# Ledger of designs, part 26: VHH binders against o26223

Target 1, 191 residues: o26223
Amino acid sequence: MKLLWTSQHIKVTVHIDGKVSKMDVLEAIKTRRSIRKYQDREVPEELIDKILDAAMCGPSAVDERPWHFIVVRNREMLEKIPEVHPYGAMVKDAPVAIIVCCDSSLEKIPGFWVQDCSIASQNILLAAHSLGLGAVWTGVYPLEDRVEGIRRLFSIPEHVIPFSVIPLGYPAENPGTRDLFDPDRIHLEKW

## First folded at step 1 (VHH)

Design e18 (framework vhh_gefurulimab)
Fold by ESMFold2-Fast, scan of step 1:
Structure e18 (fold): chain B 191 residues (1-191), chain A 125 residues (1-125)
Amino acid sequence: as target 1 above (191 residues)
Amino acid sequence: EVQLVESGGGLVKPGGSLRLSCAASGRTFSSYAAAWFRQAPGKEREFVSAINSGGSTTYADSVKGRFTISRDNAKNSLYLQMNSLRAEDTAVYYCAADTPIYSEWGYDSHQYDYWGQGTLVTVSS
């Protein structure tokens, strides 16, 4: 998607089909959906770099930033992921996947690396969506069999913990958006 | 970040041939749609030829059958083989690259994010 400046000096996103829309942060958050079907198109490395830059911009407990990322484009490796991740069947059809990892040697405060890697994973999903791509978060941690399966498959060292596998591509489905706002979950002043 | 550098321009007689090269540096080139544009003195920049990441090509009517665009992804390079050159082909030739998100084929120069500095081709006796 390209960004255009209108005569009113408003930055507008152009979709690949030529449609023009205004997508701010709130709209990106509200319209992002899990995408599990991808076009047979390569994702440029420049877009992956933008996505990973966004991933590393999240808040991190005591600024530990323990994340490392593995970018997987090799078809044979992508096809092996479903063997160690039962809900990762869509990964074999994606042009690329990002594995979000925690380097435990960088951990400064116990347990907060999970929040750090969750924030990084969500930023990957939002950045992908903003760039016209689709992605889905497939969970690895804390399921021990998946953690060890992914570790062995990608030769991940013992001090590094695979957290999530996120396939990405140009979307081949449009699930639409949902209104999930529930005022009954908001309590004023006290429970 | 991608930088593009054109080479191969020069003086050639009508009916002659030239091969232009465009070298990409900084990032993998294989994922880009790429194009050649030209600008003659006193004229607007015009489309010459484009190639997408899959290797499909398109040409302006004025060059169809005479020019051939190609890419070598292993060498991060784009080429334009120009045969049967005419005086009307005299122009500064620009290499351009864009991510495949915007469109399948870009005829509009505004669709391309990365541009080279240009290389001059003069067709004259």
Scores: ipSAE 0.000, ipTM 0.068, lowest interface PAE 24.5, mean pLDDT 80

Design e19 (framework vhh_gefurulimab)
Fold by ESMFold2-Fast, scan of step 1:
Structure e19 (fold): chain B 191 residues (1-191), chain A 123 residues (1-123)
Amino acid sequence: as target 1 above (191 residues)
Amino acid sequence: EVQLVESGGGLVKPGGSLRLSCAASGFTFSNYAAAWFRQAPGKEREFVSAISWGGSTTYADSVKGRFTISRDNAKNSLYLQMNSLRAEDTAVYYCAARYSGTKYLPSREYDYWGQGTLVTVSS
């Protein structure tokens, strides 16, 4: 067995609304929702490690893998994020947040780092959901004020670009699942 | 330069109360989980209570319901309110701190330790 097989065939047990559930990849994708309310409950570091492992397994343009991650558990730092990110109020109440960054020195093809970091961000959201956690993607790039605010707050070097801030924790809300399939957006052979 | 300094220890009668304080200096205390440990002469050091940066607390069964741990990050201070004290609580009490980013609530391994403050519970 190669590493390829393990990543494609993993079955996951998820804690949803206090209940244990088995979730495959398609179910995880379809049932993931943005969660902005968290329980006052710690997130074990082992779960963060699993989430970051999953984040780094995403495809990237020319395999450039330009992502770096800052894990924030410090209450003082979490409380300061809303001061530099207007839509990040929920971060203050989260037990942990992950900041997804691009190290521009790792970029091999101009501009694709945005897609690479988007993929990493989505993998964080999916992995968190599969592990019974809730998370939300709060946008940083390309809003210059947020980029510079986050850079200054976390001492991020000039060649590194903060892309997203993702607070996560055990969910204190369950917004339910959406049915978003629209066959009118699928075209066969031609537009 | 990193220091933790305990205070508030003393002699108290059984059933009495004491409040221990721990002053942190030389580092950003709010970045750290903090804990109280104790050791009586001839006994192994034992865990008493811990508090995370987020305020999550844990207590040893022997002190649960009687002791309360708290922190004040603006004052770089950790506290232990001890109520309904017993002779068995007699020990040197140590303040300990660990960077909070590696484990949310560390159980045993701590980076920094104070020198201790003596609490004697006797009639």
Scores: ipSAE 0.000, ipTM 0.094, lowest interface PAE 19.4, mean pLDDT 83
Fold by OpenDDE, second read of step 2:
Structure e19 (fold): chain B 191 residues (1-191), chain A 123 residues (1-123)
Amino acid sequence: as target 1 above (191 residues)
Amino acid sequence: EVQLVESGGGLVKPGGSLRLSCAASGFTFSNYAAAWFRQAPGKEREFVSAISWGGSTTYADSVKGRFTISRDNAKNSLYLQMNSLRAEDTAVYYCAARYSGTKYLPSREYDYWGQGTLVTVSS
């Protein structure tokens, strides 16, 4: 009996009436996908503000909150990002991108900033998704060429480390959902 | 060690064609924008063409329509097809690489440079 995995097309009923349907946190986490195609539609500033608010709500080591965010809407700059980021081709097609950075001068404990900025980046993705936007995490750190490329492009000072580039927009693709649960990755009491 | 090595230069008649090559080693070439510059005798080094990792190209006005820049990331190579060559194209041609962009930047902004190859256009 071949269990026909009926791809339940979660009809994300984008209610046209501007009311962002409240997505619960588990739904947001489970249904989020990387989106690399975007509509030719601007993202309202209000949504970016909400996303950035969410980005800053994550925990950080000793509450160091080392993150900074560069919001990029300039078309010329967006088009330049792929030139220094070989896997950032979709950025040129996005109406906006957020660059997550670490100010090393804010670190209280060395090295935890990677976790802090990862949390911030993930919150950006989840918030974007919950608001009906699509996004993708394009890694910058720890690849030196990308770090330096982004640094130069945006004149980022030496003590600030670009961590990720996250293009955002209204989705022009639907990759579907994945079941990523793997019980083999769960260990009880010991490895 | 990072190296850029140009080849393909030589003597050519006006109206002729040459293809320059640049072989990159010692760094991840595919992550870099690449460019050609040239320096004529007694003149300053000038921008000729650039190409991003994704293949976006830029040309100086003086070579637009005559020169074509291309790259092969699998071979870590940069190319410049030069057609309809003119006497004023006589120069040492340099390949260069930098982290970002195809926009014209001063030569000092490029990270790596070749030793150059001489192109002489003469009747």
Scores: ipSAE 0.006, ipTM 0.243, lowest interface PAE 11.0, mean pLDDT 88

Design e2 (framework vhh_gefurulimab)
Fold by ESMFold2-Fast, scan of step 1:
Structure e2 (fold): chain B 191 residues (1-191), chain A 125 residues (1-125)
Amino acid sequence: as target 1 above (191 residues)
Amino acid sequence: EVQLVESGGGLVKPGGSLRLSCAASGRTFSSYAAAWFRQAPGKEREFVSAINSGGSTTYADSVKGRFTISRDNAKNSLYLQMNSLRAEDTAVYYCAAGDYEFSGYLTDESEYDYWGQGTLVTVSS
């Protein structure tokens, strides 16, 4: 008969300027866009806490969870990031940025921390979007000059590797949704 | 907000040359990496070339040595000089702009947020 709407999807509640909207997981994934223009509006610490909670919920190799996070709100520090990160010009205009780091002392198997920190970074982007914020992932690792520049700027110890810088804020741009589904990239049972 | 408009496409004979232009409005190219992609009829879109804000360039193997990407930040424009054109270069050419979420050059079209409408290049004898 009639195919009914199912509850298989996880529902996320988003608060936007005091109003409540709902976004399912697939909607969040499909509509998240890189946001590089931000309103001159503070992001509440409670939202940052929710985003970081989501970041730490990602899977990690052998459950090593090597991630550490630096939350940067200081305007002078945000303005210095573009000096060491050529693709981070938008960071100086964001109200806050999160630096995703790997504590190598927590690594249980060599090399998988890159995947672990990538998962944490993506969770930050999705969580921010679900909460009505915009964000963009700017890469640090594996570019040695950026790694050392960020390390010096934020006094990061030698056993900790800065992985990504993610500025976020209330979006001041609204890029359209992209249709990226390509069935030619899907192979059934063999290449 | 960035809007991209391509121009310079047309009909050219094998071995000939064309120069494509892409004009940006809404903001300057100097804050973005920019790229050219192409799509032939019935095929998926493929990477052609990219240039970062510092002027470093990347090329697909199929066009390396024949095509040259360049930018003019003062004119807010991106260019693709296409030499020694082949029938297989026939496609709609798209200009793209984006600030990389990752470091370096990215050949993945999903990393580009702004796209032009395309300009047709036909290489025919």
Scores: ipSAE 0.000, ipTM 0.178, lowest interface PAE 14.7, mean pLDDT 82

Design e20 (framework vhh_gefurulimab)
Fold by ESMFold2-Fast, scan of step 1:
Structure e20 (fold): chain B 191 residues (1-191), chain A 125 residues (1-125)
Amino acid sequence: as target 1 above (191 residues)
Amino acid sequence: EVQLVESGGGLVKPGGSLRLSCAASGFTFSNYAAAWFRQAPGKEREFVSAISWGGSTTYADSVKGRFTISRDNAKNSLYLQMNSLRAEDTAVYYCAADRSYYEGTFLSPDEYDYWGQGTLVTVSS
């Protein structure tokens, strides 16, 4: 691994799947897409560790950092997620999923844990993309049936709230990138 | 059907300039990262420069500051502007395209899906 300086951008090279990847932050943000099709290939523990490290680096309200993570690799458990999450069908085909949770005992300001866990979820998506993996955020909170279904499936205590389920793996699709800049949503000085 | 065709090579004196072009056809060029590689007689193919579909560029240390890579997606074309040419720049230059989901590294020829046939650049007095 090496850090490369260019005339325009800082580049970090990472050896993944026989290839070395590079990506600056803006490029990662602009090219990340939701990936729902995965190769039948295991994701190394080292990559999951890097992704979780990145997830915990997000800002949180009053530094409450209420997030906890469940890493699911067990095929039987992954296959049960679609039973309690209608839009989680792709999870059964993923080699691994991360469940982002909020430990309400760590909450200092009511309601801000949703923003905290959203930030952690997005960091997981960006980190996965930068490492050559694909991922998708499947929503759990605030849908009561999904929250309770996931809680029961993974023996999550009542004071912990499952927020999102993020399957990830080596991508088996490439949807391309989007140009989403809309100047009509930018207001100068006043509405 | 899928093709990359290089042009613009030739004989040039040290200190001179050349502009190489690569015309892509048979695929959606704008969805691909693209690169220039070169191979001198008796040597392995080496990386010269790359450009992502987002426009980010990378250069080998040996050409940084002298060469400029660019693309024109409307014309399905890749370019390499070569300035201050040296005898050691003499090589067959190849364009390549990479369909990787992430950009990947552009340092190894093995990482590219599509290749052109090459264009010869000779820098001599």
Scores: ipSAE 0.000, ipTM 0.100, lowest interface PAE 18.9, mean pLDDT 82

Design e21 (framework vhh_gefurulimab)
Fold by ESMFold2-Fast, scan of step 1:
Structure e21 (fold): chain B 191 residues (1-191), chain A 124 residues (1-124)
Amino acid sequence: as target 1 above (191 residues)
Amino acid sequence: EVQLVESGGGLVKPGGSLRLSCAASGFTFSNYAAAWFRQAPGKEREFVSAISWGGSTTYADSVKGRFTISRDNAKNSLYLQMNSLRAEDTAVYYCAAKPRYSGLYTSESDYDYWGQGTLVTVSS
């Protein structure tokens, strides 16, 4: 605990449709939406660095942290992703994409890498949103055609499994927030 | 038990076309990735083209735009349509299948099942 912690509230600044809003962690979780349309505007390297730092801060089974990340900015490579990922058409219009991968040689407990890479993917989405960017999780694993297609495109070794492709950019769409709270899914003491 | 049998090889003139077929038996072909490799006299075997169980394709740079790989799972068959053939395409063409989806499509050592090969000669 540091002295600066005693009087500060954690606040983030987000750009929504060109406007600036403050949000805390709970607000970021509740207002994050999948964004599939992007402005023709580059994402600064500093923001990508912050997003990847956040991705690596997730909890991991037995602290195995099997994740690796490929950052793709090359337009030719981004344009090839839809050829191997049918629901990745928006990737060619994004200024950058992050491919979340699992290095199976780092796995300490079999099978938990899926949860580990899911946590990393969600942290990317939340961090992007908190920084005024939009992103969407496009699924790769467990669909074998997508796994193989992405592996070939990016020269990914056989012991590494591509898990998700996450395009990122400044949003060119602003879907409304959702009220998803359902008290019927909460049980007190017993089912 | 497990068999891959190639057919369709032969002698063609430069600029000609051939269609190779590979018939699979003794295993569930639709659960396998399949590929064509070739070996020219005095050279090592090289990758030509591969197709995943779901139909995604990969081509060697030397054949891209000229060759088309396809499969028919109902007929347990793999095909290679070869157009604009060159003298450099002369080789024995092998059909191969791999049960692992995580392996490299371009890696010869990742294929468990191989056919006997069919000779393609491109000459005058």
Scores: ipSAE 0.000, ipTM 0.097, lowest interface PAE 19.8, mean pLDDT 83
Fold by OpenDDE, second read of step 2:
Structure e21 (fold): chain B 191 residues (1-191), chain A 124 residues (1-124)
Amino acid sequence: as target 1 above (191 residues)
Amino acid sequence: EVQLVESGGGLVKPGGSLRLSCAASGFTFSNYAAAWFRQAPGKEREFVSAISWGGSTTYADSVKGRFTISRDNAKNSLYLQMNSLRAEDTAVYYCAAKPRYSGLYTSESDYDYWGQGTLVTVSS
């Protein structure tokens, strides 16, 4: 029985009537793609609030929740980000970006903040996607030049570490979905 | 300690204008939504206007087109420009704040911090 993997083109039916169709969590995870092209359309504050709420719902080491978020809508600032982030070119085209940061003073256990901020960043991506937005994770940490560039640009205190820059917007591209399941990466009981 | 202090109240004639101010201290005002409420003599406190952390605004129907809410985050201040004042606008006006979370709120219970109020009297 040849399981015909019908590439079901999950038509993200962007319902025109502003009702964001609720994606279930598995759908959001499986269908999310990095989006680097955005419509000339503002992202409502309500959606940003929902995204940030989601960002803060992730687990953290001993519940340290070290994350901070800078929401950037200023066009001039958005345009400056690529100057210090060479792979952040798409940020200048986004209506908004979220910079995820770690306040090191909030760490209870050293080093787990990377995991904490990663979870927060991923939640931003998933939440954005579920809300009909496109986003991409542009890494800042651990590249020192990017860290310091973002730090200077946004006057971030020394004890706060910029971790990621995530541009957001209504998508102007559809890269499709990928099947990334690899059974060879699964080990039972032992390697 | 979180504080909200209203100012700018006073006596004004019908058709006149006033600008109320609310000075916030003890917290990062830019991270908060803010609102104006008012309480007339013998009446319950009612919603007047709100502004989100992002600058979105909403108004009660009774003040729409006459009042304007604004904020200056650099000054940790909230404002209410009141134009075309009416006798029915006579009330103690209160500044309120809540952490930003989702949307604009119009209920008293939605707000965590309150000022002591400033009296506005509209009389001929």
Scores: ipSAE 0.005, ipTM 0.279, lowest interface PAE 11.6, mean pLDDT 89

Design e22 (framework vhh_gefurulimab)
Fold by ESMFold2-Fast, scan of step 1:
Structure e22 (fold): chain B 191 residues (1-191), chain A 125 residues (1-125)
Amino acid sequence: as target 1 above (191 residues)
Amino acid sequence: EVQLVESGGGLVKPGGSLRLSCAASGFTFSNYAAAWFRQAPGKEREFVSAISWGGSTTYADSVKGRFTISRDNAKNSLYLQMNSLRAEDTAVYYCAAEYDSGRFYTLDSSEYNYWGQGTLVTVSS
């Protein structure tokens, strides 16, 4: 049993002996790519729930878990995101987007919420990929105009900080994989 | 301090190939989406190709299948491999970069933060 990459999907499972192959963690990390072109297909709520479960499983500073998530499926709202996030134009073409937010009232140690929300965002990207979806992280924090634009658009209270907007859907592109290993960035014992 | 410097332009015959390079300095290039634009004499500046930090690419219909954009974040460099060149590809080619903390790019030239001086590509017999 093996996985095949196709132009129609990022992968296809081949059944040889009646077994189903699954993407392991290392494969998911190495083959995940930013996807900005999506099929005109709804993403089932069940898959969004699995992705958000994975997002909340990330480590956080002093276990503060400051994450909140807004799931956006409304086409009119998705179409307004590029007005406040100029580099997020493809968000309007996605069937759904997740806005990763930090509730500052849950912060136990100042400043670490950025790292916490980065971890949650990456888990969303990896979980989406493992489930056959494509996604891309579009940055909001620390750009003040984007933070305030997204806050106003989604009625986010002042003690909550929008961190990233992640559109996702079934991929309509396959950019291939990257070979990123660089041994010159590894130092043994000392710099 | 911020600079984008193009190189590799020149005179090529129709059907020929040319590779453009763009060297970035003075900013963290890996956090930026990058693009090639071109401007022919008497024409408006037009989009050619773009690449996000993550390597996702897009191309103008006029160059699809002939041009390939690529980047090397370790070398702070952007490239454009141009094959099967035509007379209508004659233009000054500009390297551009826009801030992309989410690895996203735009096709609108007004959204790009940094620009190079351009390099001339002339396709003629």
Scores: ipSAE 0.000, ipTM 0.096, lowest interface PAE 19.4, mean pLDDT 82

Design e23 (framework vhh_gefurulimab)
Fold by ESMFold2-Fast, scan of step 1:
Structure e23 (fold): chain B 191 residues (1-191), chain A 124 residues (1-124)
Amino acid sequence: as target 1 above (191 residues)
Amino acid sequence: EVQLVESGGGLVKPGGSLRLSCAASGFTFSNYAAAWFRQAPGKEREFVSAISWGGSTTYADSVKGRFTISRDNAKNSLYLQMNSLRAEDTAVYYCAAGTRYKSFYPTQDEYDYWGQGTLVTVSS
């Protein structure tokens, strides 16, 4: 499957102890897949901390950094998410989920918080993948029913907007990689 | 209909020169990299030279300094100027175009469109 055109650009690094494989940035971006099936295995708090550190390193409009994160490990709470998020059924089977939120009191430029929280969400997905975990972005904003449902479940104040719910775990599926490069979407010099 | 038509092959003496041409039609040639590959009798097809959409070039070590690749996007054409030809340059030369990237790559699997080939014989 056209393996040769990517092999010279993609590298995986391995620690000398053999316990951890690291991938470079391009490999992480190109091989990350949405994972919706998880092993019945706990995710260490250390890995969640590393993921959230990466999430907060994203750029934000005028450095407003409006993001807040809720880490959900309680099984009863995870089981209630699908009740207010119809396409979040996989969350109930995940060992942990991260809810990405915007604190509107931190917003300096109206509307850019959506882009800020999108960047944070993508960083969570990439960081999880780089650490051997699987994750999927489930949309909350701008669907008002989901926003209010998640707000009520997690006692989120009205000035804070839940943006996405990202379940995470050790993957129990391997969908393989996708070839998404489309040169017809690239225009040289002009449209 | 996508088509690459090669011309300019023939018999030439060692130390001589020859210029190959490749005419592209049926796609936006200027959006893609293009390359020359060759296949000698009894051997696998090997990379010769490539040129990006913007004119950046690369060459196999065996031809570097002797061959020059060029393109004319207005004419949808690719060229290979071959100087100081050697018996070891004897091969069928293939034009290739349309890669997954706008830059060039040396493997044949990275090119979408291929010509039928033109024979170059270097003989004393």
Scores: ipSAE 0.000, ipTM 0.169, lowest interface PAE 16.4, mean pLDDT 85

Design e24 (framework vhh_gefurulimab)
Fold by ESMFold2-Fast, scan of step 1:
Structure e24 (fold): chain B 191 residues (1-191), chain A 124 residues (1-124)
Amino acid sequence: as target 1 above (191 residues)
Amino acid sequence: EVQLVESGGGLVKPGGSLRLSCAASGFTFSNYAAAWFRQAPGKEREFVSAISWGGSTTYADSVKGRFTISRDNAKNSLYLQMNSLRAEDTAVYYCAASDEYLGYTRSPSEFDYWGQGTLVTVSS
């Protein structure tokens, strides 16, 4: 892929079945799917570092950037996640998971950390997809039982709030893409 | 025409400081990862520091804590602030840019564009 005009056409490297290709950001957004089945392959630390770099590049309210990340590769720990997160069964089969957290001591404006951490979570999904990996967002906050379960499991201090658990790996499924554009949801100038 | 032009090299005493600049033209610099490499006399080209298009930085162990890489996308410029310079920092310093999302890569082969270099000499 070539840069066609300005900053909207940023090239990223995508690793697909051992192949490398370049895609623009719109293609990455439109083709990303939730992936819950992973190959029995480790994910190189370099790719995790690239994903976390992208996660931290998201906008945040008043530039508060309240996010912290826990990278989990330990199989015993991954296997315990479904015990505190009923819809996280796929996590035990993933080679790695990222836990997105909010450090409340970094919060500058009340309540916007949820949006900040949502943006970081989506950037992880998009970055993983752009690098040939598959991932899925499993919700933690605002479900109190899941928040406290994850906090206990990973020794997360009280001033830090676990927001999401994102398992990732090389995809072992290909659900294809969806056409989700719905013009009935677009209103010009007024409702 | 894509061009990277380094400046700011020169002679400096051990313990001194120097700031290198790299001016980019002919492309949208803000969309590119950028890096500094150096080639010391009689050695191969080695990685010094990199900065992603998002601003994340990485450093070679030999310069960590002494050098700081930064960018100014409005001025299409890349900088390397070099502090506490040592004789072994003597080298030709090269600016490089890549349209790939690089994050933590250090490989010269991953960079699409290169400057011609600027000489830094650290001697008494």
Scores: ipSAE 0.000, ipTM 0.098, lowest interface PAE 20.2, mean pLDDT 83

Design e25 (framework vhh_gefurulimab)
Fold by ESMFold2-Fast, scan of step 1:
Order: C-alpha cells, then structure tokens, then sequence
Structure e25 (fold): chain B 191 residues (1-191), chain A 124 residues (1-124)
C-alpha cells in the first residue's frame, strides 16, 4: 500500500522469510498480520531481547510500567496452554511464547494496567513483525477461567495478573495485508 | 447508585465468633473480586481477606485459620466468618470490591468501591 505521508520513512532492516528487507514504522504497522502457523525454527534470544525492549518502551498511566513478561520455550509447557486457553491451540506449535503480566503492586492508578499491558502486547506484535517473525495476541484477561488457568500453569503469584499469551516464530503463512482506512470514522472539530 | 453496606458488627468476648455481611447494590457484584479490610483506632487500614469472583481466597497471616471469607452472588453478598476472636481484632471492618480479576489485590488503592464500615469490639 502507498500513502503520501510514507515519503518520510524511517528505515529499518529486517529479515523476512530469509530475505533482507527494509521496513519503515508505518509499513510495519500497516502490514502486521496475526500469524498462527510457524516454521520449525528456533527464535534467537537476541530477537526476544529486542522484542521485550520494545514492549517496555510503551507509554503507561502515570509511568507505572506494571508489566512483567514470562518467556516460555519449554515444549511441554507450551503444549499445556491450549488446555487452559480454548483459542490458544496454535501456541503448542510455536517455538516460543511471551506471557504479558501485570504486577498489581506496581499499579499507581486503578484499572489503567489494562491499557498499559495492551500497549506492551501491541509493541510485541509490531517488533516481532519488524524482525521477520510472526505473532498473534491470544486474550487471557478479562476471562477469569483463563486467568486462573494460566496462573496455575506458570506458578504466577496472586498479585500478578496474566493479561495475554503471544506465541511467535518464523511465519509459515502469508495472509496478505488489509486496507482498513475508513474516513467515516474521522470527525473534524465535533462529533 | 453503587453501594456496599456492611452489617453484623458488635461487641463479643475473646474466643467468641461473629459473622460480618456486606450487601452490594447498583453494580454486577458477581463480576468483581471482593475483600475485607480493617482499621483499628490510630492505625493504618490493613488487608484482612479477599475472594475472587471465581471463589479463590487469600488471607492475612494474622487471621489465617480463624477467619473465612465467602460470597453469595445470587444475593449480591460477601461474608466474613470470624472465629476465635482476640482483642487485637478490634477494628472497623470495611467491605471493598475490585473490578473483575482472577488476581486477589491486597493494596487498598486497587479497590473501586468501599462500604462505610462496621465496628467489631472484642473485649472481656
């Protein structure tokens, strides 16, 4: 997709399906898709570190930064996630998953941790895409059965809330991009 | 109008028992985690016990084995059964509700709704 405001691109060099590609920020945002099929390839620790660094760079309410992350590579643990998460079947086939959590003891203003963890989750998806990986956000909060299931499975303390489970890996599918711009959703100066 | 109204407080002898109730109205209580806090005169408010909407419970170390928290979602009610009461349990007891979570919050700042409190006095 071509947009006039993309003429001022910030260039990022990425590896996509073995190819070296240059992707700017707007391109990454517009071309990211949910990926649920992964190659049988390990994701290097260096890429996970870059993704988590990006996750922590999001804005948070009154700078509370309540997020914690669990990185899961253990095959047996990944295979147990679908037992407690009905829409997490793809997690067992991923080489790695990141569980985004809120430490409620870090919360400065009640309720805003949901937005904080949503921002962290989206940054994980965008960073993964920019690095040639595919990922998908599977929802945990606000469904208490999933929250408690994930908590028990990963020994998460009572004061910590599992928010999302994000499997990621090198993509084994290419669903194509979508053009979602809808000018009818933009209101000038008043509703 | 959102309300939490505590009842059941009173004067009891050491070793006695008391059951506190909290009636919730104006919101869908079954979607909320709920807790009991207490405040003795001249002291900070402290956590006593909490229950998630799914029924998971946690207790302060000072009350473990003596107090039992429970809920009845059909009656929009929260309860605290207090057994083997001690003089140091004397306090105003507050009911609190936190927006739905499988996590049981201990910090009072996490709670959206609070009752006015009910006084429990344990004396000989």
Amino acid sequence: as target 1 above (191 residues)
Amino acid sequence: EVQLVESGGGLVKPGGSLRLSCAASGFTFSNYAAAWFRQAPGKEREFVSAISWGGSTTYADSVKGRFTISRDNAKNSLYLQMNSLRAEDTAVYYCAAHKYSGTIYRPESAYDYWGQGTLVTVSS
Scores: ipSAE 0.000, ipTM 0.125, lowest interface PAE 16.2, mean pLDDT 83

